# VH-VL binders against Interferon-induced very large GTPase 1 (GVINP1), part 9

Target 1, 242 residues: Interferon-induced very large GTPase 1 (GVINP1), of Homo sapiens (Human) (q7z2y8r1479to1720)
Amino acid sequence: DKRLFVLSILGLQSSGKSTVLNALFGLQFTVSAGKCTQGAYMQLLKVEETFTEELGFDFVLAVDTEGLRAPEHSNKSKDRDNELVTFVIGLANLTLINIFGENPSEMQDILQIVVQAFLRMKQVKIFPSCLFVHQNVGEATATDQTMDGRRRLEQKLDEMAAIAAEQEQCLDVTCFSDVIRFDVNTHVYYFAHLWDGNPPMAPPNPRYSHNVQQLKSRILMTATQESRGNIMKISDVKSRVQ

## First folded at step 25 (VH-VL)

Design s2 (from q1 with light chain D49Y)
Fold by OpenDDE, fold request of step 26:
Structure s2 (fold): chain C 242 residues (1-242), chain A 121 residues (1-121), chain B 106 residues (1-106)
Amino acid sequence: as target 1 above (242 residues)
Amino acid sequence: QVTLKESGPALVKPTQTLTLTCSFSGFRLSKSGVGVGWIRQPPGKALEWIAHIYWDDDKYYNTALKTRLTISKDTSKNQVVLTMTNMDPVDTATYYCARDYYWGLWAFDIWGQGTLVTVSS
Amino acid sequence: EIVLTQSPATLSLSPGERATLSCRASQSVSYLAWYQQKPGQAPRPWIYYASKKATGIPARFSGSGSGTDYTLTISSLEPEDFAVYYCQQYSDWPYTFGQGTKVEIK
């Protein structure tokens, strides 16, 4: 019965979810323009034996998911979206919430359902972790812009938490940090553009690579911390999915 | 305070087109997740969903009535308009508009008072 | 479309009695709501997401169920509870309502 760390990713359609997963672990999720992941795709990664003791787990299960509001689906479906989000968050020790671009509307389109899902998990005594990945952030985003971005994100999350709390009749929830352990300063990662310029002639952006390494380090740190507690075993996966 | 109000003709002749307007306040249809739906109820009968429109202009129609229905929104005026063609006495009903939020757990959380539309020659 | 069947069509009871209303879906749904409607009034949201009470709803009301079977229960009927109750699914399009259950005074 091997030890398992489960990493999942959520985000809107075409937000670069598969790209970031591929970059993190050298995975081979399909990344193509116009073609999106359908449902959930999982890859099991074996941890090298030399690192298993240090990390505290034997395998990483990476879960790539269909984007929310996927254009491939003609109709909105609360059931579909709810099932997807619940599955992705419920299965994972850590979920990456992927946001593409600087459009505030995009954040609004995903955060409420995510917050609700985390609240539901809390109610059933599941306490997953999450990290936000904000991709395609312009180079001009000075430290100040990122600070403002963090503030806005935190505010929005708190608002959504309040709404969710009301709907779920959770009196003890007033902000997002009451739903899940979260610090906007340490749980949000801003990624540069993948490309240095405009494809197809643009080379990969070194800053993106650096951002990926930072996120990877955080993920491994989180995984190590989680492993010190009740680590998930492969045999537990089935029960958790149900 | 969130309010919705239906307006339109109280009487429509058979074969004519019904145009109903839902005017709302206290919320904006430009907000992500916000939607407005139309529901009708013939006298003494059950509720029937008719049409729905979301902030992103995504539209849904009752399957049986789809060919007769058009729903649109004017975000600047906080209005949703429903048109129904080829009205028949069987379409006599109280018509309601109601608000929903796609990302929420709610269904129609706020309703208008409804407007009675009678189809008669 | 998802068909919702409510039962019974009419429930005749006296104040103080327990009322049990059923709503059955033709397929599994996750999003189910109940509305109360009195004569001459618009429907009022009563229960949402199967078991969550709207603001101001008395404790004597409860919603339960999952999958295809849902129930609205009134533990002890009050005079103001006599009305028509509709269930609605909003899991998938088209949205659909049940035919309603009339709770009337015996």
Scores: ipSAE 0.472, ipTM 0.808, lowest interface PAE 1.1, mean pLDDT 90
Fold by ESMFold2, fold request of step 26:
Structure s2 (fold): chain C 242 residues (1-242), chain A 121 residues (1-121), chain B 106 residues (1-106)
Amino acid sequence: as target 1 above (242 residues)
Amino acid sequence: QVTLKESGPALVKPTQTLTLTCSFSGFRLSKSGVGVGWIRQPPGKALEWIAHIYWDDDKYYNTALKTRLTISKDTSKNQVVLTMTNMDPVDTATYYCARDYYWGLWAFDIWGQGTLVTVSS
Amino acid sequence: EIVLTQSPATLSLSPGERATLSCRASQSVSYLAWYQQKPGQAPRPWIYYASKKATGIPARFSGSGSGTDYTLTISSLEPEDFAVYYCQQYSDWPYTFGQGTKVEIK
């Protein structure tokens, strides 16, 4: 009878997913169990009993993929890249899309896979939420560049939605907002480096802690909204695998 | 307008090396997701996929033919080149190049007209 | 390597009849396509991802199936539909084709 919120984390291999997970969950959750299956690492996080009644769920299942694109020795596989991502997004109440640094090619690979997966979910009437997490972006003097970065991300998502719509033959989709409810200003989170400079001489970066708290608050708000009627019982998780 | 066209010799002697070129227009092989494959068809027989190259230079070969095949690309010329060593009369076929796109659902969406290669003494 | 077995090898029918073409894979696949080929021509894209029609393909064609068992159905044959149809998997390397089903006039 325990209630479960499913959070998925997607990103490229070596994209800092574990750093974000540790920052998000190390303060308020205890890890109950973890295992890896079908290229996804799953970790069960127990909500402290004091918060259970307020939040409306008892556990969070964090689903972390091993990486969307492995090193060169791994052959390209539509099953791994497209079907695994579609499965993970379809399983989750909320999906975090993790982007490390400002490398354009990493953004391209991640965004194309994700947009295709969300469009496929729309076609089967599954409407998961998503947030984008962009790590190690310059701060302080980059406010104008961050707003320009949001516009570029929105344009890329719209281009990819158009391509996916052609493939899926969805004529009513022309932009990413047609695929899922998305606001580039409220659903994209930027993270500074953990330290102001290089360890060991660097102090902790104060904006990193603030951004983590903002993201955590948004995740918990999303989970609270989902608790009205979309939160699965633990017994129901097995049925989504098919 | 997206087009692909195969070019190369129509006649090859046994043991010689075949070189085929796929020239294309209307798309760039440097675009993420774009790939070009080679498929052959002996006269009156079924299609056989033989080689493939993607925008990031990943390459794939038919298992039975792998030791005889080399595929490469020249993005500045919009060309893909296939070489096949030690030709034999059994390799007589029409050779096609075709485009695919790795992201999403599409299979081979545009094919060349094909070029017949005959291997005989 | 994944073997695709098409049946029947030849399907002799009259215009207006329903045609059902089978493609069976030796292993489960998620990505399967169909091509139409007429004599002297390159294959034409017909169906991709088991059930999605390529641009300009008539409504009388439909694809279905999953796992190892796939079908191409022509609800009412027209004269232009008499051709060879190939299935192809693109789930795993090497990509492979079936041996074809020839749909011909009885």
Scores: ipSAE 0.376, ipTM 0.695, lowest interface PAE 2.6, mean pLDDT 77
Fold by ESMFold2, fold request of step 26:
Structure s2 (fold): chain C 242 residues (1-242), chain A 121 residues (1-121), chain B 106 residues (1-106)
Amino acid sequence: as target 1 above (242 residues)
Amino acid sequence: QVTLKESGPALVKPTQTLTLTCSFSGFRLSKSGVGVGWIRQPPGKALEWIAHIYWDDDKYYNTALKTRLTISKDTSKNQVVLTMTNMDPVDTATYYCARDYYWGLWAFDIWGQGTLVTVSS
Amino acid sequence: EIVLTQSPATLSLSPGERATLSCRASQSVSYLAWYQQKPGQAPRPWIYYASKKATGIPARFSGSGSGTDYTLTISSLEPEDFAVYYCQQYSDWPYTFGQGTKVEIK
């Protein structure tokens, strides 16, 4: 009878996934010990009893992957990369796509994997939500860079959707909004550096804490809306995985 | 709209080095996930995968042949080059290049027409 | 290295008959494809990911299987279906092909 909200976080190795996850959930949840299964680390978070009525669910399952394309595996493996991402996205009510820094090649690879996985979910009638978290973004022209960054991200996602549609033989997909419901203005979050300057000489960046609270509010809002009609019971999670 | 074409010598003498070029259009090898592989088929025999290169320059070789093979790409020319040293009459085969996409479900979705390479004196 | 064993080596049948082609992997694979090849032609993509048809492949073809055992089925042979069919795994390096099953007219 208990309701479970499944939150996944994806990103390349060393992309700061654990830092964001710990910052999001360290305060208002009772955390159980996690378990690593199938290359994914899973933690069960019990909602404090005083908040369960407000939120509309009893547990959050946080799913964090080992780094995609781990360098110590010398060979590429579709089983490791494609199947893990599809599993994690297919399991989740909400997936966070975690991008660290400005490396264009690595950013493009993670976006392509994700777009491909969402297209597969569409084909089997699973419609998970996603949010993008871009960490450690330079602050010098934050307003201008954020506006330009959102436009560029949308263009990249559209290009990647077209590539994925060709590979999956999907005639009706030409852009990312054909794959999932997505609004680049409300589904992309930019995080400042964790430290304001270079550690250890720098204080914690107060903008990072603010960014975390913005994201946490959106995650809880999404979870509350999902609990009204789309939240899965624990028994249903097993049957969802491809 | 995607095409691949193999080019190289039709006749090679034993011990010579074979150089084959795969020229392609309609896609870029610089795009994430894109790869090109080489497959050969001796006359009347089965297909044999030989070598593979991906967009990030990762390379893979058939275990039995790897000491004789070198694969490389020229992204600006839209080409992949295969070099095979110390050719032997047993290497007589039709050589194909083919595209794959690492993030997708296909291994080889588009093939070239193949080029016959005969190794004899 | 993953060895793919196709059986039978040759399948002699008449048009209208059902053809069943087997591909067995020496260890479990998740990614398996089938190709059709006619004499003098390049292999043609046919089935991928065990059961998904390439564009334009007739409905009479179906792929099935998982783990180590995979099957290509032609429900009612047409004259154009007489060819060699190869399976290929692309789960682990090196990529490997089966030896082929020749489907020929009886």
Scores: ipSAE 0.323, ipTM 0.663, lowest interface PAE 2.6, mean pLDDT 77
Fold by ESMFold2, look of step 25:
Structure s2 (fold): chain C 242 residues (1-242), chain A 121 residues (1-121), chain B 106 residues (1-106)
Amino acid sequence: as target 1 above (242 residues)
Amino acid sequence: QVTLKESGPALVKPTQTLTLTCSFSGFRLSKSGVGVGWIRQPPGKALEWIAHIYWDDDKYYNTALKTRLTISKDTSKNQVVLTMTNMDPVDTATYYCARDYYWGLWAFDIWGQGTLVTVSS
Amino acid sequence: EIVLTQSPATLSLSPGERATLSCRASQSVSYLAWYQQKPGQAPRPWIYYASKKATGIPARFSGSGSGTDYTLTISSLEPEDFAVYYCQQYSDWPYTFGQGTKVEIK
């Protein structure tokens, strides 16, 4: 009767998902070498025994979309990608949207697909949480992006929610906060470069480590809130994965 | 500044092989998600998508034309090459190349000006 | 293959009138674009993702629709709007275009 927190990570292959995931979870894989279902890779992480009662779960299932470029999904189809994103979001208690840098085109892609998936989850009464993680942003650019970029992100999310509501025929949705609980000031994280300069000559960037710890704290707080009312047992997860 | 330009012969004889080159600047085909497609338009007729290639060398072809088409890229030269065998007068058209971004919301966001290829004796 | 059917084939209107162009897909799609083309020119991106305007597109243009039925609306025709408009789906391969709707001056 072990309890499981499901964490999904979405993003492009080049967005640094593996680096952040490894930094967030220093655990060795205990249960599986790897599983691929509908283009999603699953990794089971064991929670250290000293924290299991406090957190209310025993394992974390990390689900990522490295499979978007996996051999089993060789044909590129935007509607099939939407189904994959919907599946990954629907499986998770918390979804991280991982963005490499601040490329506007990459932000638009990921934001629209994610917003549509969350709206679909709302229609079937599944209520996952999300966090946005921007990686590898420059120090000066990150300062300007943080002040101005949060406001722009909120505006774009609201625009995309309105578009998605029309496409999914949900007439009572006009902004992103109608779709899911979201606060642009607390649900968006910016990570500096992992290295301060070019490796191997560059030292690790200390701001990167600080950003990782902030994200860990938010994930754990979300997980404790979910464990008190909505954490799935491992048997229930097998049913949802089908 | 993003541009694409088609180049190749303006006249080809029936049964010959057509080779068209799309040369582009302002972006790299090595960037994840980037693709280049070919679209043709016979005089006075509708647009027809023909072939597509992505940054990871994944390729797609129009079903009716697939056996006659080959698409390839040279990322160091910023070029995409389309070869179409056994040309026929019905293949007379303006041929366009255009960019897309697989991860983005756009289909074809930047188009070349097109090149007219006439197939006749 | 997803077939796009545009209607009407020709729309004859005067400047100032409202134009409504229809594009119907043979199966549900999420990704649909519109292009404007004038004689001797390459197609120009106009609307993408059903309803988002490309850069510089006049406010009188709007796209709408979902599933199988999509619409391009011009609220008040200007002389420069007389052209052929193509819809295109880019949800699944092969990518396909509609046959076009010609908007011409009456």
Scores: ipSAE 0.048, ipTM 0.555, lowest interface PAE 5.5, mean pLDDT 75

